VHH binders against Flagellar brake protein YcgR (ycgR). Designs and how they scored, part 17

Target 1, 263 residues: Flagellar brake protein YcgR (ycgR), of Thauera aminoaromatica (c4kar8)
Amino acid sequence: MAELSTPSPASPAPLDGGRGDELEKFTLRGARQILQLLQDLITHRGLITAHTGGGHSFMTAVLKVDEERGRVVLDPSPDPQANRRALAAPRLTCVTQLDGIRIQFPLVGLGEGQDKGRPALFAPLPAEMLRLQRREFYRLQVPLAHELSCLLKAEDLARKPVEVSARVIDIGAGGVAVVVPTGAAEFVIGGTLPACRLALPDGEPIELDLEVRNLNRQTQRNGTEQLRVGLRFAALPRAADTRIQRYIFKTERALNAKARGGL

## First folded at step 11 (VHH)

Design U3 (from R78 with S110H)
Fold by ESMFold2, look of step 15:
Structure U3 (fold): chain B 263 residues (1-263), chain A 121 residues (1-121)
Amino acid sequence: as target 1 above (263 residues)
Amino acid sequence: QVQLVESGGGMVQPGGSLRLSCAASGFTFSSYAMSWVRRAPGKGPEWVSTISDSGGSTSYADSVKGRFTISRDNAKNTLYLQMNSLKPEDTALYYCAREYYEDFGPWFDHWGQGTQVTVSS
């Protein structure tokens, strides 16, 4: 997976815990809960994606919990570079699922060694783990036929105003993700795009301010590059929120009806 | 209900070929990037390949580059992995996995039960 995400050296991932205030009610900090959840991941052989920063990640799994030494033992990557990045990272963001529940936890202080003759990575037990039901992290994947777009009011490399019509690829209660051609505008994580316009099918576009939360460069098979931009809604008026939630609900019901068959 | 069902695994001699399929249901398949992940005996999971939602972008682990080809048919809700020039180290349980994106990057929010590929003399 080291080749899966585009590295973005000038646009780091959002600060760890940037959405932590919204997620505090889903965060487990009890030692017994954490140990049990890690054991459940071992028992169910959970496939974990470990993010090392800079758009890099690798696959791993929890091999065991060493309760006496207070540490978790993980599979190393077969890619030596991924292991070196992991050992150098100040923090790993580990994410997986267990029966449709998103499980996420940080690891710090990663070290390498052997566990009974098997190469392994070691870290202190996490002080917290996030458990998030699908309904709590859901982002509707927007059907292409809906032609959802967002007009972004951004700047080019010369800091001149530019408007970019971006296709909306997902939408949730707190924001959207869009795609734009690489180089269409200059985006900076933490930057605000004022007076953007989100076009929903049911009326006039919604004017709203957006905050850039993430940037991921992607390369198409034909070599064309595009930029995935994660955008958070600033102070969303209730009428706009209602329209967005209605769109999500209506679209989700239509997709679920098709997916459940019976037709 | 999201379901991913892998098939097409089996036994094959070194140098042989095999084609894996993954039938997807319970979601809009064409809206998601999809991956193959494998787990060899005694080893941790290894990412193998990813294909974008449209099929226009693909990527591969170095260990399979040039030998494996990922593809998809969005009309049939099916993901494929063509595996050529198979080696004993390709022996593994192969999972079809659905990508989900967050601020920190992609992760897998669903995977199937896997299909076994065994490469031996």
Scores: ipSAE 0.710, ipTM 0.910, lowest interface PAE 1.1, mean pLDDT 84
Fold by ESMFold2, fold request of step 12:
Structure U3 (fold): chain B 263 residues (1-263), chain A 121 residues (1-121)
Amino acid sequence: as target 1 above (263 residues)
Amino acid sequence: QVQLVESGGGMVQPGGSLRLSCAASGFTFSSYAMSWVRRAPGKGPEWVSTISDSGGSTSYADSVKGRFTISRDNAKNTLYLQMNSLKPEDTALYYCAREYYEDFGPWFDHWGQGTQVTVSS
C-alpha cells in the first residue's frame, strides 16, 4: 500500500513575511486550538486558496484531520500541474475565511497519497494558524474611478531601465497591487524597484521603493493579456504612510456612505 | 453584512443552458473582482471563472472555457454566469465568491450558499 510523505524537520513557515510582531496576537499555536479551527473549516466546507509560489494557486478544502498521525488531509486540484507545483513547493500559504474572518496557515512537507481509495494531499498539521480580525491589515480595493496609478521604474528583457505606468488595484499599509500589460517590463519575485512613484489624489506623488511579491497573468475581454503585480513597500517614510492611511480611510468612508444611501 | 445570494440553478439536459445570478449587498460591489467556484458531489472546490472589478478582464478554467461566460452589472450589483453546452461533469453547487488581494495573491473572503446545477439525461 502507498505510504504517505513524512514532514520535514524544518521550522514551520511564517504566516506572513513582514508583519510578524503585529500578527502575534491573532496567531494560534495551541494544538487543541489548531485542531478545532481545522475542524471548523471542515464543518463549514471552507473554500481554501492554496498559494504555491510564483504567482500560482489552486482551490482546496480540508477533508480530514488525522490527529493520531499529526496530519491534515486536503483535496487535490483537478489540474495535474497545480498538484505538481504544490508537491514541489517548499511551503503552501493556505487562506480562507470563517464568518468573514481571515484564516491563514502554512503547510510544509506536502505529500500525495490516497484517502479511502481517492487521491489526496497530506501535510503535517500547521504549527500555527492566523485568525485575523484586525482592520488595519486590510487592503482597500481601489475604485476604478479614482484612477490611482504607480509609475514603476523597472527593467526590460535586456535589463535596461523602463518606466511603466500601472493602475493600482488595491492598497494597504504594507503595499499595493497593480496591473500592467504583459511584456511591459520584466518582474522578478523578490526584486526591488527603486524610486517608483505612487500618485495619490492629493499632493505630489510619493517616491517609494517597491519589492515584487507575486505575479499573476490575466486575459482581458479584448484578448489582451495583463500582469497583476503584488508590490510591498520596502521602506515607507512617515509622511507617506500618513497620506496612504488617510486615502484609505477617506475612500472607505465615502464608499460606505454610498452603500448605505443606495437609491 | 456582506451578502452574496446565488440563483438560477436547476435541472437541465446535456447540451442545455443556464444563467446564474449573484445578488451582492453590504459592500461596494464595483470595487471587487468576483469569481464563480463550484463543488461537484463528493469532490473538492474548483475555481470556474473570475471577472475584474470593472469587468474589463476575465479568466476561465480550461474545463469551461468557450462554454461559460462571466459578466457583471455594477449598476445592479449583480454577477452572472452564462453556462452553455452543459455537460454532466458541470453538475455542482455553484458559489459566487468575492476576491480579496494580499501580498501573496488573491483569495476569497466571502461566498454565498450556492445554487445547485444538475445536468442529467
Scores: ipSAE 0.704, ipTM 0.904, lowest interface PAE 1.1, mean pLDDT 84
Fold by OpenDDE, fold request of step 12:
Structure U3 (fold): chain B 263 residues (1-263), chain A 121 residues (1-121)
Amino acid sequence: as target 1 above (263 residues)
Amino acid sequence: QVQLVESGGGMVQPGGSLRLSCAASGFTFSSYAMSWVRRAPGKGPEWVSTISDSGGSTSYADSVKGRFTISRDNAKNTLYLQMNSLKPEDTALYYCAREYYEDFGPWFDHWGQGTQVTVSS
């Protein structure tokens, strides 16, 4: 009778989608720290978006932390279908903010039950929580006047290489959002666009690889349809990172000055 | 600093109407999709509606479709929620929330203190 070695539960996918080592310094793994942060989310009634995969999510909140049982109690969705998806998901990606700090944590092993006679969702305490300050996740909305652009190396429907000059809408340390005309290229989520060029005002374009992370079709008031593409920086050189950060900082400062009535 | 301030809540009878407003400041309002989220007493939060940055696209929860209308005035940095045919189950604290998009999908990176809506006979 061969003891069917129960496959060791697959280590939950990293929170960082591939930023691995860089995010470790922002990742809480201490039990006490995790408990405290969850308690803080309770205290502040944090609105949590829980992603179940497949483009689906639902709103939740931490109701209780059960330290004795090592579990977190969550509000179920008012939508039964969302709850079903949540329970069927191998992992939830939970995202929220506290005092402007982005908090992300995975939950695995979700179950349903009752807490004090009320329907609730239960999960083991997260093994890790990612806490990023503004500087790490902030996305600058690029002023239109800057005309920031990114030359995308993409493919068309026929898989023919095409170059698309895309306007950068927002930029952060981790990536950019761009807008492209509908039909300009075909984008695949998870796909890599190699050797793209990000044009910053302060010098020569930055050559970089980009990963497509999200696609959103937007219809403008004038009826024009545009595709918003979220792109992650893939393997950004340190020098490029510094330039991007400098641009963000400088621009933010200028915007703030303007908002305060300064020139 | 990002600020979202909700207003327009109150008490209304079933079948009544309310219009919520959210005044936004501290960011480029026209660059963000905005949403309404609500939390009823003793229940978890619920997404209600979203409007795109330009206002060209809107979405609604099934529970409010046909009754609620989300809109925005980017010139005034204001988000609105017109609520018609209100029901007792619409009783909740309503939050104005800014959407942020990441690889895994959208989430809310800022929200206000909320405005209370109570639907009662």
Scores: ipSAE 0.892, ipTM 0.969, lowest interface PAE 0.5, mean pLDDT 88
Fold by ESMFold2, look of step 11:
Structure U3 (fold): chain B 263 residues (1-263), chain A 121 residues (1-121)
Amino acid sequence: as target 1 above (263 residues)
Amino acid sequence: QVQLVESGGGMVQPGGSLRLSCAASGFTFSSYAMSWVRRAPGKGPEWVSTISDSGGSTSYADSVKGRFTISRDNAKNTLYLQMNSLKPEDTALYYCAREYYEDFGPWFDHWGQGTQVTVSS
């Protein structure tokens, strides 16, 4: 029942949505460099998260590179639904780390088959790989004591306006992730939430537009459901960007001082 | 430097129990969601369980629901996995992994060396 598909020869998609220009300097495109980086992931037994779209992902690893056929060979998921989603996806976004450096690459044209008698997934070698060293794309994990919140101006399932106060769990230059009770509002990946309000410790809340990037359901220890929502800043005024960057900097400095044993 | 050190693995008979621990250092442990990931012999990695930064939310792979319990002690910078009713298919190298969130979703930016769990008669 294995069927391999050959991808159309086309321009590769950007590695990270609206950040393509910023990421170009970290992008490897040479065939030799890509083969070596994939081999390093094999040698170091890298744990790869493969995103199939629609908020779905699975874990995998590179089993080998087949230079003669120009293919990369991956472990299949033990979850058959994840494998079906991967085979149906127009693109996988694979992400891992090597020596503390973020490694990201797209795979297109995924197929299934056998490698040395075991099930495997196959794809053409990626045309590019991101090797991101810079900290400017860092996401600060927000300390619980800060109680950082974002007021989301969204709609319920009946398309009626609703405001949801959401705890911010991480924040970076490009967005936030928040948690909300399941059913508190209707969120659609790609949808925009205009005029939300981000409450930073200093000053008045920031009004900003947010775009929904991902949704993940989680079960609380008491059995209730909550939703983890990834939100991108759609466009920030310079003053808002400055305040966010200042918060990140001050909090990082404080956290680093605590890790070293003092302020 | 970020360090994650797993322990508590070993050999156990089917139906037995083990508790895994992960000692975290070099970062503010209480600010990060944490996961357990396992790699069985001859198979790829499999996500097992995730716990939120506060410990208020957990999630589990279907294969371990009801048998495994993830927990954390933020005062001791330690992550735990209680594994009950162990089966031979739970045999794997178990990694403690730090979750990191990006615009495309979560991924793991650090993991430990792993601790071996072997379930056999």
Scores: ipSAE 0.662, ipTM 0.901, lowest interface PAE 1.2, mean pLDDT 85

Design U3 (from R78 with S110H)
Fold by ESMFold2, fold request of step 12:
Structure U3 (fold): chain B 263 residues (1-263), chain A 121 residues (1-121)
Amino acid sequence: as target 1 above (263 residues)
Amino acid sequence: QVQLVESGGGMVQPGGSLRLSCAASGFTFSSYAMSWVRRAPGKGPEWVSTISDSGGSTSYADSVKGRFTISRDNAKNTLYLQMNSLKPEDTALYYCAREYYEDFGPWFDHWGQGTQVTVSS
């Protein structure tokens, strides 16, 4: 359908500017720790999402760790197109969970082959793995009643300025996800949307620059298409960060109080 | 305590139908997009379908489009997958998964134990 569903631009590395520095304390670099964590993923049959860039991803799992050859062995996708994209990608960003802890690791140098007569994907062991407790990666699911919105200053297909008011569906320390009608603007992964305005309940809208990180096309029940846009905060001022954290904290407390006093 | 419990699997003949259910508890179900993921014997996991938090938006893998229908009942905290015109290739363990979005894209932060679907004569 739209050319947004078939792009090839590579996504930036998962560790970026300010977030990269904040994530170092959660990064495992010891070979024994990495091997044990991969083995735990095998044991628990972890469902891994592997991001290949350009808004593409596929599901996989760790089949085994080959310590002798320093390689991790992955299930290929049943979708041959996903496997082709994975083999062509310069880097995979693998993400999963183990007991509610987010596990994330890069794989570089992916190859194809067989493991005991079965098709498999191979890569060198990752040099690092990120372990984030729920509190470190939390994204608040924004209650509809809050009607949080973000005014996006983007461009249409003809590269003319357009403003799109988008509903914020989740918000965290590093960014927001929004929903817009497809065709409302042209979004390119890696592109920057300058001078957007995030409307929080506690004051005037926050002006900030946003970077497009993910595009996911969705079809509504009535056949109307919409676009889920993952946006990273670029160079977030401390005052803006404080207001965002305050909103998240207050809303979390309110939701937890309702869950405790619920049905 | 987030819980996702799948049910409704079983054995059916090719061309048959099944309806899977997923009971959710321990979180605000209506605030999350939800997915079905399957793992066929001898193969890796495969995304099947996703439904938005409100139920207003759905998407499907090409392999199931037109045969499977995802739905949800937010009042009952239940996700469904209606599977029609089943084929032997649909044989798999089917997981209910909670979708979580990050700046690099979606991933799943919780899933259930799965329910087995077997399509064979």
Scores: ipSAE 0.689, ipTM 0.900, lowest interface PAE 1.2, mean pLDDT 84
Fold by OpenDDE, look of step 11:
Structure U3 (fold): chain B 263 residues (1-263), chain A 121 residues (1-121)
Amino acid sequence: as target 1 above (263 residues)
Amino acid sequence: QVQLVESGGGMVQPGGSLRLSCAASGFTFSSYAMSWVRRAPGKGPEWVSTISDSGGSTSYADSVKGRFTISRDNAKNTLYLQMNSLKPEDTALYYCAREYYEDFGPWFDHWGQGTQVTVSS
């Protein structure tokens, strides 16, 4: 009678596979902390966006925390199709904010049922919750008018070298997010793109190595499919870092000034 | 500090119309996509509509398509939702929400206190 070793529950994939070390200090893993944060979300009626993958998401809220059963109760979507997608998804990525702080957590093992005679979604309590204060992980949303671009040196499906001009949608001290046309190149998470070129408005493009940290296929609401690529600066010369920081600072100041009615 | 203040809610009869407004402050309004979200009593929250930063693109939930129109005035830092042919099912608290895009997809990083819309005969 071979004891079927129950496969150890696969450690939940890190919330952000690429920034794991830097995000650890902002990751709550304590059961009490997690419970408290979920309770706070209930109290404040936090609006949660739950991503099901494939560019799909739905809105939900935490209704209840069942400590005895070790589960969280969520509002189902008014859209039955969204609920079906949610239940079929191996993992939900839930994102919300509380008091201006971004909160992100995964849910695995989603099920449906009834809570007090009302339809509800159920999941085991998250193993971790990420709490990020905006200031520390500030990514500047790049104004469209800046036309910031990154020339990516990648490979196609045939492993032929290709250059893809990608629009930069956000930039921070640690990397950029870009949008590329679907099928323009093949990207592998953890892969390095060497000798890429980031074009800033203030001078010559910056040559840098980029590491692929995240891939997200998004269907735009207009039906166009785009690939969003999260890229980390793998090797950034000091001079390049200074230029990037200067750009971010200058742009932020300009945006803030505009917001205050200055100009 | 980012602030979103909804207004224009009220009670209307079925088939009636309302126009919601959202006054935005504390950020560059023209740099963000904006959305309306609603929450009906006893139901989960529901996305209603989104408009791009420039106003050039709009999207709607199927439940409101053809009846609601989202618009914005970037010079006034104001978001609007014109609601026509209102139904009892449209009864909800309506939130103005700022949309933010990250690598995992869009989410709402700020929303207001909401404005109540009640459709009742």
Scores: ipSAE 0.864, ipTM 0.954, lowest interface PAE 0.5, mean pLDDT 88
Fold by OpenDDE, look of step 15:
Structure U3 (fold): chain B 263 residues (1-263), chain A 121 residues (1-121)
Amino acid sequence: as target 1 above (263 residues)
Amino acid sequence: QVQLVESGGGMVQPGGSLRLSCAASGFTFSSYAMSWVRRAPGKGPEWVSTISDSGGSTSYADSVKGRFTISRDNAKNTLYLQMNSLKPEDTALYYCAREYYEDFGPWFDHWGQGTQVTVSS
């Protein structure tokens, strides 16, 4: 009677595969810590965005933590279709904030039922929760007036090299988000764009390698489609990093000053 | 510190109209997409509408499409929600929320205390 070793449940894919080591220090794995954080989310009535994949998400909140059963109770969406998607998803990526700190956690094994006679979603307690403070993952929304641009070296649909000047819409220590016209180039998630040039206001463009991490198509009111591309700095020289950090800091300070009625 | 303060809620009869406002401070308002989210009694929160940073793009939940209009005045750091043809099902606490986009998609990194909208005969 060969004991069929039940395959050990595949460890949930790390929340951010590329930054795994850096994120570990911000990742809570202790049961008590996780329970406390979930309880805090209840207390503060945290609005949670749950991503189901495929560009779909719904709003939810933690209603209850059931320690005895080892599960979290969530509000279902008022949209039945969103709930169906959630239940069909192998994993939810939940994102919220508490006291200005970004909280991110996965939920797997989602089910539906009733809690105290009301429809509810149920999931096992998350195995991990990520707490990200602003400084390390802060992305500056780039003021339009700064006109930051990134020259992307990409390929078109025919795999011909093309250069695309893209507007930078946000920038952080780890990368940039840019907007490109639809059809300007073909981007592949996980693909590398070598020898790109990031233009900062303070000097010569920075040459750097970029990795495509996200693609999001946006339709403007005027019917124009734009492609938002999330790019990671794949190879950033130290000097470039310093310049980027300086720009972010300076810009943030200026924006804050303006917001306070200064200047 | 980022602050979002909702106002304009109240009681209205079915078929009536309300205009919500959200005063934003502590950040560059014009650099962020803004959204309205609502939470009805005994129900989960629901996304209502989003407007882009420049105001050039808007999106609506199907439940409010054609009845609600989101707008913004960047000079006044104010977000608006015009609600027409209100229904009892629109009864909820309405939150102004700052939207942020990351690799996994949009989420709200800040929201206000909410303003109560009650639609009742």
Scores: ipSAE 0.865, ipTM 0.954, lowest interface PAE 0.5, mean pLDDT 87
Fold by OpenDDE, fold request of step 12:
Structure U3 (fold): chain B 263 residues (1-263), chain A 121 residues (1-121)
Amino acid sequence: as target 1 above (263 residues)
Amino acid sequence: QVQLVESGGGMVQPGGSLRLSCAASGFTFSSYAMSWVRRAPGKGPEWVSTISDSGGSTSYADSVKGRFTISRDNAKNTLYLQMNSLKPEDTALYYCAREYYEDFGPWFDHWGQGTQVTVSS
């Protein structure tokens, strides 16, 4: 009788969407820290947007933290359909702010019940909570249509200089994430790539030094392997910073407009 | 610093009208979609309405559709909510909220202290 090893429940997808080690320093995993942050959300009456997937979301708030039972209590939506979607979702992505700091956390195992005679949603305490200051850590997902690229000056396996044109997938004030073909170059975390060129839509490429911060191998839907490289701006001239910020701002505006049917 | 200050709340009879205002400062108001969110006593928060950055598009919760109108004056950095045919169920603290969009969808990255609307006979 072969004991069918019940497949270990798949670890919930990381909050970082694959941004890897860069977000680790901003990720709370300590039980006490998580409890405190949730309590702070209660105290400040934080408005939480809970995403259920498929482009659907609802507003909620933390009503209570039940430490003894290891669960968080949320306000249900006044919309019954939203609650149904929430309960059917394998995972909620909850997003809010506290004192201007972006807070994101996943909830899994959502259930409904009553708290003190009132309808409520229940979930196990989140395993992690991400706290990000927008200025330092906001990363704009670059629309594919913008075709941002970065020319990387790197080395191959033989330590020969190579230039790799990499697609920029996200950009922030502090750096970029790029994708490169597997084997195109060798990257070392903590290594510096000098005199790289970031191409923005508004003009000439920006020359800058980049530091490799993280590496993540990704398999595309088509089965091709790509390497995602997180890069920090090692030194950014003021003019370049301004251009990057302008690009981010403009793009965010456009995305917001589109999301609301304005474009 | 981003600031949102709601005003215009008060007590009204059922069937009455109110106009809420939100004064925005500390950011480029015209670059963001803006929303109203409300929270009734003992209930969870509820999205009410959203207006695009340019004001060209609006959306409403089913509960307020046909009764509420969201508008904005970008020159004055002000968001409005005209509320007509008010019902007791509309009693809530109303928040002006700035909308932010990420890959997973929209959320509110800033909101004010709220203005109280009470509909009672």
Scores: ipSAE 0.882, ipTM 0.969, lowest interface PAE 0.5, mean pLDDT 89

